# Ledger of designs, part 6: VH-VL binders against Ras and Rab interactor 2 (RIN2)

Target 1, 92 residues: Ras and Rab interactor 2 (RIN2), of Homo sapiens (Human) (q8wyp3r787to878)
Amino acid sequence: FQNYLRVAFQEVNSGCTGKTLLVRPYITTEDVCQICAEKFKVGDPEEYSLFLFVDETWQQLAEDTYPQKIKAELHSRPQPHIFHFVYKRIKN

## First folded at step 2 (VH-VL)

Design ro9 (framework fv_romlusevimab)
Fold by ESMFold2-Fast, scan of step 2:
Structure ro9 (fold): chain C 92 residues (1-92), chain A 121 residues (1-121), chain B 108 residues (1-108)
Amino acid sequence: as target 1 above (92 residues)
Amino acid sequence: QVQLVQSGSELKKPGASVKVSCKASGYTFTDYAMNWVRQAPGQGLEWMGWINTNTGNPTYAQGFTGRFVFSLDTSVSTASLQISSLKAEDTAVYYCAREGIAVAGDYFDYWGQGTTVTVSS
Amino acid sequence: SYVLTQPPSVSVAPGKTARITCGGNNIGSKSVHWYQQKPGQAPVLVIYYDSDRPSGIPERFSGSNSGNTATLTISGVEAGDEADYYCQVWDSSSDHVVFGGGTKLTVL
């Protein structure tokens, strides 16, 4: 078990940058979004959310979810999945 | 430069309450979690818990629920520890310590000087 | 209730190498941090993430972590290195920061 979370930041017309956050396993999606808004210098944080991309699908994570628990669950599956956490605008 | 300055020593009777403060300067207060660590006389370091300086949410280690309260005053970059119903076993030096990475770094890069709390009749 | 075990004391002659161990089940899978505490003073971070040094910490301080043992190594020991040394990890299963019991380093 690892105490880090890699988050990509996606801006319209600029591509992606990313940061690795060292976080506790019980940090919420709401907490992650607050950290991302500060570290990525986002002036309108209400317009952003954390998304999970898994293989060919994606979903917006609810504020009360736990990204580290989601990461651990994906790693525990019998067949490996490719997944990424992305902090991006809700309306892309 | 980064500094954590704690309030002065306290001498209290059993059953009283005490509030220890920790004033931060030299960095953005809300970017780093604040931890509390206790050290009883002649004993080792004991982690009490942490507070998220951005959300205000505290997390307490087992054994430090109930009588111990972590709080913030963001307007003056200060974290506080309140201990209620003081007991002799609360006699210790109490340290505030900053996590090295925002919110959830797991090492402590800067420490306050410590506040001695003595509980005696 | 994860436990870190340190020897209570280590004695070393000036100029020699001191090794302070920190034992824990599968501690090599965790990140270990080390603190130096001199009498009447707050702890000072000397090693973080197993082997990294903060600015201002001399190169004679180094760390390693594998299997069930992490080690703080102090080469060319000086009288000013006399202090209590504490190892520390974050235990993900308990969401608890754990300190070792501390090792008193005596020079000479």
Scores: ipSAE 0.007, ipTM 0.605, lowest interface PAE 10.6, mean pLDDT 83

Design sa1 (framework fv_satralizumab)
Fold by ESMFold2-Fast, scan of step 2:
Structure sa1 (fold): chain C 92 residues (1-92), chain A 119 residues (1-119), chain B 107 residues (1-107)
Amino acid sequence: as target 1 above (92 residues)
Amino acid sequence: QVQLQESGPGLVKPSETLSLTCAVSGYSISSGYYWSWVRQPPGEGLEWIGFIYHSGSTNYNPSLQGRVTISRDNSKNTLYLQMNSLRAEDTAVYYCARDLYEGWYFDLWGEGTLVTVSS
Amino acid sequence: DIQMTQSPSSLSASVGDSVTITCQASQDISNYLNWYQQKPGKAPELLIYDASNLETGVPSRFSGSGSGTDFTFTISSLEAEDAATYYCQQYDNLPLTFGQGTKVEIE
């Protein structure tokens, strides 16, 4: 088993980068955001959140949700859709 | 190299508040990992109490909800466990442990401190 | 909460024997299971993580297997120092839960 979470970092005027994080199944969105702030060297982490993009739709994940559980559920769907986790500013 | 050492009062009366300390050496608790408390009543199995993540986020076992608080002091590199409304059933050896998020397991444990609740 | 049930609760065996302990989860936990050894008066020690991976420094006679709800822990050739209580622990969901333990005694 691979217990990785790929997270893209979206930032204006700095391009788009991404990192693969080794995370626990029950790690919360709040915890993932804190790891992302450290890994992407964000100075104002309170302005950022984790978003889920599925095909043409997107949503902000609540701090008490579990990204790995969300990922597992998306993978368990028949003919699952393509999805991405994005760490980005709440207000663009 | 990295070591955890629990300390506490040993004997506590029912209805009092328990305060335990876990001194960490060889690693900065703010730099990584989940830091957990686990207890074991004499002759019984292990029960996870809760954790604090290096970021400060905490989570507690619902069986102890409302009675426990896990905190830390980064400047002292120390973890704390506070539990109120002590009962005889809270008699146990209390361990602090490091959960290596890179590997999903408790890779390092303190020696444990026995807490007896009796009047 | 995910309940972890170990079998047997205790066993006695001789040096050189192969012993097997099982652990059953009340729901699918993939391979998110660890095994610990606890000797009397000591803290638990990690032996196996992620169901089948041997921790560094742990003797190769210890092994784990399984996924989903059914897991097995094996000591291929029991040694005197293996007398201990063994615990499984899931980390698929909070709260983290342990099996009740299996006491292994040497005859």
Scores: ipSAE 0.007, ipTM 0.650, lowest interface PAE 9.3, mean pLDDT 85

Design sa10 (framework fv_satralizumab)
Fold by ESMFold2-Fast, scan of step 2:
Structure sa10 (fold): chain C 92 residues (1-92), chain A 124 residues (1-124), chain B 107 residues (1-107)
Amino acid sequence: as target 1 above (92 residues)
Amino acid sequence: QVQLQESGPGLVKPSETLSLTCAVSGYSISSGYYWSWVRQPPGEGLEWIGFIYHSGSTNYNPSLQGRVTISRDNSKNTLYLQMNSLRAEDTAVYYCAREYYDSSGYWEDAFDIWGEGTLVTVSS
Amino acid sequence: DIQMTQSPSSLSASVGDSVTITCQASQSISSYLNWYQQKPGKAPELLIYAASSLQSGVPSRFSGSGSGTDFTFTISSLEAEDAATYYCQQSYSTPYTFGQGTKVEIE
């Protein structure tokens, strides 16, 4: 079974772009950030992190979390919620 | 069914320019993917030459940079490889290959479809 | 450039045997590694992508594993048709690079 993760890239003066990543279920946030740095061609990856935007709140994801498990948990909720994974600067 | 078919001159002389074509059928080259050229000297391993993205952007192996041009003709659905200043060491079977890559598949960056290859011998 | 080193350069085995080939990258490539099979006079064919994902239509006796710098490719029960040269290839960054190949011969 293939798993997909949609990640938006937010940059101050370039607007938003997005990538859909094909990732394994046990991929960590640290691994996703590495992929994003390569795909979005950022030269200062230490200034970026993966965030979850859900219920009008931003949450920075810890490096040892699993985005696919977070996605699955959100999808399993009784009421549908819109959520986004966003790769962006920590101090944006 | 996507198919790739290379063609070339077979024999070329040192210092001449090599021109190869790759005819693609079953998929429009302007619609997606990276399209690569890979070569293999007789009895040896594989060497990536470069690619062209469906938008027209190119990237080349630094070891060959300055001698190689990859282009396409969307109306003919054909890829081209041009290599100048040929040397005997450029003797190889030349393949064109589709590199699967789109917004859905970072892990799927792989040469999933290959042409049959065309042998190029550089000799006087 | 990322250097890919395969081991062994060649091996001989019998039908029904299990064979393993290894591939080492000179730096971490995460799981961005592909395995190809090339039969004499033919173009390479993709068997495994993303280190461990089996390409559609490829027999389940072929498998791959590994991450970072160390990768393995296994044929669990060798068939006569598996006589070929096998190549690993990193897709982590350009220029894409291949291992030198492992020739598998059937006894």
Scores: ipSAE 0.005, ipTM 0.599, lowest interface PAE 12.4, mean pLDDT 83

Design sa11 (framework fv_satralizumab)
Fold by ESMFold2-Fast, scan of step 2:
Structure sa11 (fold): chain C 92 residues (1-92), chain A 122 residues (1-122), chain B 107 residues (1-107)
Amino acid sequence: as target 1 above (92 residues)
Amino acid sequence: QVQLQESGPGLVKPSETLSLTCAVSGYSISSGYYWSWVRQPPGEGLEWIGFIYHSGSTNYNPSLQGRVTISRDNSKNTLYLQMNSLRAEDTAVYYCARELRYFDWSPYFDYWGEGTLVTVSS
Amino acid sequence: DIQMTQSPSSLSASVGDSVTITCQASQSISSYLNWYQQKPGKAPELLIYAASSLQSGVPSRFSGSGSGTDFTFTISSLEAEDAATYYCQQSYSTPYTFGQGTKVEIE
């Protein structure tokens, strides 16, 4: 469970797809973005970033953050939260 | 090091438009976070007005939607609040604040400006 | 909108006393609850975020607990500089809402 990170890909023209990434516990957001660019076949990776969507809000994750740590913290809360990691264009 | 400083007219007449600025130093507003406006009428509690995300996306308190606009100027590192159709009830100290998220999800205000008093009176 | 109710509205205590303030949300807000201190004529300052996390630089005599709808804020061993109004705030959903405040007076 903790070795996997589900990431949705939001593309303006093609809609949304998703992939489950096998990652190490201390993988950085920068590393996740590199993996996403390759797996989603993005030609302009500098225009994309990893976002967290939770409770109707979008949060762009800084390059040196740890998505698995964020995921673990969200799961530690006593009430269920629906959240998604989304790889999408920065300007959109 | 991060500092927020509000400024505004002090006295505004009913039905006029309020324009406030929030000068940010020690941090570039284009590089991250949410930036909120909060007001406090004299002797009363705090009311959240709205926020702007570093991408330019905004969200407003529904009680004020249609009267309020939050914007920014990245080159001046400044936030703005405009509020239309002012009434006596809009008399308050207006604060700008930086909004962080606990592990990027639970919002809280870590830095506040000193506040600027706006009195709406004829 | 989520309504936040604080109790008491005011209290008076002596230096060295332990003071407790409570905050109730009209619906479950998980741990999306912050506590702020405001001294007369000054801006609010963050003390506690995410219900129980102490802000850097804030004295350890301040603590928070709770989840869901019921939250508690405690000042152990009250000091003279703790005379202020304290506000809870939910950030679970917009619009963010604050409690009405609790005025703490030192006798």
Scores: ipSAE 0.000, ipTM 0.593, lowest interface PAE 13.6, mean pLDDT 84

Design sa2 (framework fv_satralizumab)
Fold by ESMFold2-Fast, scan of step 2:
Structure sa2 (fold): chain C 92 residues (1-92), chain A 118 residues (1-118), chain B 107 residues (1-107)
Amino acid sequence: as target 1 above (92 residues)
Amino acid sequence: QVQLQESGPGLVKPSETLSLTCAVSGYSISSGYYWSWVRQPPGEGLEWIGFIYHSGSTNYNPSLQGRVTISRDNSKNTLYLQMNSLRAEDTAVYYCARGRYYGAFDIWGEGTLVTVSS
Amino acid sequence: DIQMTQSPSSLSASVGDSVTITCQASQSISSYLNWYQQKPGKAPELLIYAASSLQSGVPSRFSGSGSGTDFTFTISSLEAEDAATYYCQQSYSTPYTFGQGTKVEIE
């Protein structure tokens, strides 16, 4: 799964769906958000961001961060924790 | 802009229960992050007490021997810390803080001093 | 529990000097290490997270490096306002633990 990024899509009053994206190692959060807006058919992409859900906590990822670097770091742990990348509205 | 503000009694007697409040503004505590308490005895280092996830699950430092409860009131956007069986060594400045990925505490309250004395 | 040991406990340096602080974990913590600055009478402030990532708004003279058990924090050109106590903190496992702190004084 070296160049794949699984991203869940969460929308108010809609079910959760997900997609596996083929990405380059240094893809930015901004690039991932643009791909997600297109793939999930989002009409107001400025209202959405990429979040990391890990250990029951939500973290909004800054646009110039690298999700694959974050994923690799989380996977490097001896006992993996469950984590998800989620594309969702900034306001909840 | 997110702000955290602690409040408490200032002075508590040994064997009593400490109750602290942390008022959060600028972000809904039920929407994300994990919300933490950290203490610092005067002139000493930092000790993590525990946290509550936005979902309501809690995690506590075992060094506190089960004396701690962290809770929240989503409607008031407020965090609470209760610690029973207080001792003189519990005298410290108590901070609430917001935790993000990598366990990094990116926003802190100003702290509230709790003195345990007869 | 994971123990964090900082070195030195205190240091004195002049404005413009380069200052280094080290932090050692009792077991491997990968890159789950954060650095904080605490000025007298103030709450701690996050400077570095994930061993080497600079927190937004923090001056670029602050940097971190390391992985596993050995970590370094550097101030490349000390400013008068950098007089503070600096703490490392591991988040690899709970309970989260802090180093004992390093006091940086300006000569």
Scores: ipSAE 0.007, ipTM 0.645, lowest interface PAE 11.1, mean pLDDT 86

Design sa3 (framework fv_satralizumab)
Fold by ESMFold2-Fast, scan of step 2:
Structure sa3 (fold): chain C 92 residues (1-92), chain A 121 residues (1-121), chain B 107 residues (1-107)
Amino acid sequence: as target 1 above (92 residues)
Amino acid sequence: QVQLQESGPGLVKPSETLSLTCAVSGYSISSGYYWSWVRQPPGEGLEWIGFIYHSGSTNYNPSLQGRVTISRDNSKNTLYLQMNSLRAEDTAVYYCARDQYDFWSGYFDYWGEGTLVTVSS
Amino acid sequence: DIQMTQSPSSLSASVGDSVTITCQASQSISSYLNWYQQKPGKAPELLIYAASSLQSGVPSRFSGSGSGTDFTFTISSLEAEDAATYYCQQSYSTPYTFGQGTKVEIE
């Protein structure tokens, strides 16, 4: 596995900011969210989650999933998938 | 301060199941971190056994061939290790440790004192 | 699995000497490498994490460097209390793996 994970930060009424995280293959979605809260300076991290945007569809990732494993699985499929990891508010 | 304390039998017989406990104080195990078990045979190096994440997700060293279960009891703030089909090669000091996921890396910042388990007939 | 090769297996040095231990990973682990000190009869203690970050409370004579596959751990001025076995550990992927350890003896 590539040990990098690109995560976009989406704020309402703001442009997107992105960060490339140096993360381990076993890192959980909750761990990524904690890193994102610190890197993006989020004061209310309980209102945010990590989403997968794939094939023009949004999917909220459960906290005990593994983003690097999800990334690897998407890359291993016969048909290419366009996907992005996005840290954003759950309700907005 | 965070403290970890292992307990378990001193001697177990081959083919039996090992049960160890790790009592944690100073931090709620349900609130964060990974919690790992590591063993060290006498005079040998360290071997990672597995971890449990505060959500309950587990991951185990494949070298242990599916013989290991790591669990927790949040109400008792205690971690457990169960290993079946014991062999003489499982003789080791067993440690529990907190795996602090930091922004920069994962590392074991607090360790228990270790408990010796001898597997002998 | 990622294999960690640590060298030397043992060394003897005098107080005031500079000591270097090396650790090599079988594949790139970026900077996900930790160094632990273990004294006889005690649990390991974290000294360095993320290849080069000094753990709080650890003396500044201990340092680490490297990235990718090659890593070094240095004690710049050896003290008598530094007699111990030192282990590197990768946390890049599971299973976590340790080097075989380096026993540092004071002459």
Scores: ipSAE 0.006, ipTM 0.612, lowest interface PAE 14.0, mean pLDDT 85

Design sa4 (framework fv_satralizumab)
Fold by ESMFold2-Fast, scan of step 2:
Structure sa4 (fold): chain C 92 residues (1-92), chain A 117 residues (1-117), chain B 107 residues (1-107)
Amino acid sequence: as target 1 above (92 residues)
Amino acid sequence: QVQLQESGPGLVKPSETLSLTCAVSGYSISSGYYWSWVRQPPGEGLEWIGFIYHSGSTNYNPSLQGRVTISRDNSKNTLYLQMNSLRAEDTAVYYCARWGYDYFDYWGEGTLVTVSS
Amino acid sequence: DIQMTQSPSSLSASVGDSVTITCQASQSISSYLNWYQQKPGKAPELLIYAASSLQSGVPSRFSGSGSGTDFTFTISSLEAEDAATYYCQQYYSYPYTFGQGTKVEIE
């Protein structure tokens, strides 16, 4: 009964920080972006989105997706995958 | 200081469309939060209608049978609610409210809408 | 939809009394439950969030507890200004749903 999500915050010139968020199982990517905007104190949240970084590839998550479901699917794959959820600017 | 203020017609006829406005001050609606509508029939409890996220995405209570549309005008910092095919059962006080992740923190004063001939 | 049921629907108590209201969810909602106070003619006001966290500026006589399906809200020493209707609200799943409300009257 571990309903948490680790999210990295990536800024162009200030490095990378992260937070562990306590989230409900059916939380949407929109919900996660709202939490991140508040906890990372961004003034322009419309310029940010939640991305999945896995196997050297970036995937922007659609707002109606479920990060906890994505996390569970990645954990269920035959081989271990290292992946990160990253809250970052859509444009770099 | 964040303030929300609803406005609209007090009386609407059955089968017509309700149009409500919520003026927001003290915070830009495009900058964050879920901007929600909640209603309360006289003497009854609260019912969540839906929200518009700061990105423009919307989500609605399925109980309203697809009759509701929530929209916004970022330049006026204003939220809108449109509800089609009004019935007597839609008589209620309508609130706009701001939702963060965990709770509703700011509410308007509410506007009473009576559906009657 | 997750249904929220409050008990009792109404109660009367005296200033200084301890009052407890119960809220039950039709399925487990972990700790994703809020409590609001609504006075006549006013919008609801948040008192407790995440089942047990007291909102800033809210008097410490208000408290919440519980997880899963069973939650309680307590006023440890009732004041005259506490006459209101109290609502629980789940935010575990869409649509967000409220309990039917508990009316607290002062004798």
Scores: ipSAE 0.007, ipTM 0.655, lowest interface PAE 11.2, mean pLDDT 86

Design sa5 (framework fv_satralizumab)
Fold by ESMFold2-Fast, scan of step 2:
Structure sa5 (fold): chain C 92 residues (1-92), chain A 120 residues (1-120), chain B 107 residues (1-107)
Amino acid sequence: as target 1 above (92 residues)
Amino acid sequence: QVQLQESGPGLVKPSETLSLTCAVSGYSISSGYYWSWVRQPPGEGLEWIGFIYHSGSTNYNPSLQGRVTISRDNSKNTLYLQMNSLRAEDTAVYYCARVYDILTGYYDYWGEGTLVTVSS
Amino acid sequence: DIQMTQSPSSLSASVGDSVTITCQASQDISNYLNWYQQKPGKAPELLIYDASNLETGVPSRFSGSGSGTDFTFTISSLEAEDAATYYCQQYDNLPLTFGQGTKVEIE
């Protein structure tokens, strides 16, 4: 079966919108970024990346990482964590 | 313009294997989207068969018990459906279609459909 | 699997009438539901996505509403070309599932 991934889109001059992506565990961050560029209608996809926000920290995800595996790892921790995936400009 | 066109044998005997093709034009199937097969028995509703993602990953309706395989040939821009162990209940119009907005999961382009009759 | 139940299974109405079709999901699917129109001998066409958004080029007489488990599709003023079967479809979870369809006939 396939899993869902929630991704927020952060634009410089507007608020945040969000979408739910239907993805398999083996879909990479690069694949997710391609989907986001198409669905959020981004004209300059090379300027954007996928970021993970966990509690009070954030990190840009490398293209060869697997967001569904990251999500599963965070869900499996004994102590709950609040986290979000955000598609946004690298420079902001 | 994105266009999809199915083709197949029309008539197949029970227990045989069905092979269908879907020729896509106007868009490269390796460039994006999920490419899906959906069937509709005469006078009945729609049943999702499965998808193939542009990377080659597939997912199938569990109700088909592993009888189905979806594949593609990127050089021919063509999708394929193979279904084993055909039964009379597999008689249907078979559509190939694109799942455009995976964020909303809707179908935006459909082929015309090809009728497959399973009969001795 | 998420089961989608449409009602009624068929209806007959006159040009100018308001027509309502309902769709019920066996579990909460938020707003992850689409509506399609299928005319005889043709493939389905998208009318409404995400429960309430009208697809580009679709006449404004078509509308959708609802969230959770109960959804409604309305044609506010029926036209002759609206004779078709209408399907709801959920995409909250796999497998993708469709309602059984509602046939709309024009008198």
Scores: ipSAE 0.007, ipTM 0.611, lowest interface PAE 11.0, mean pLDDT 84

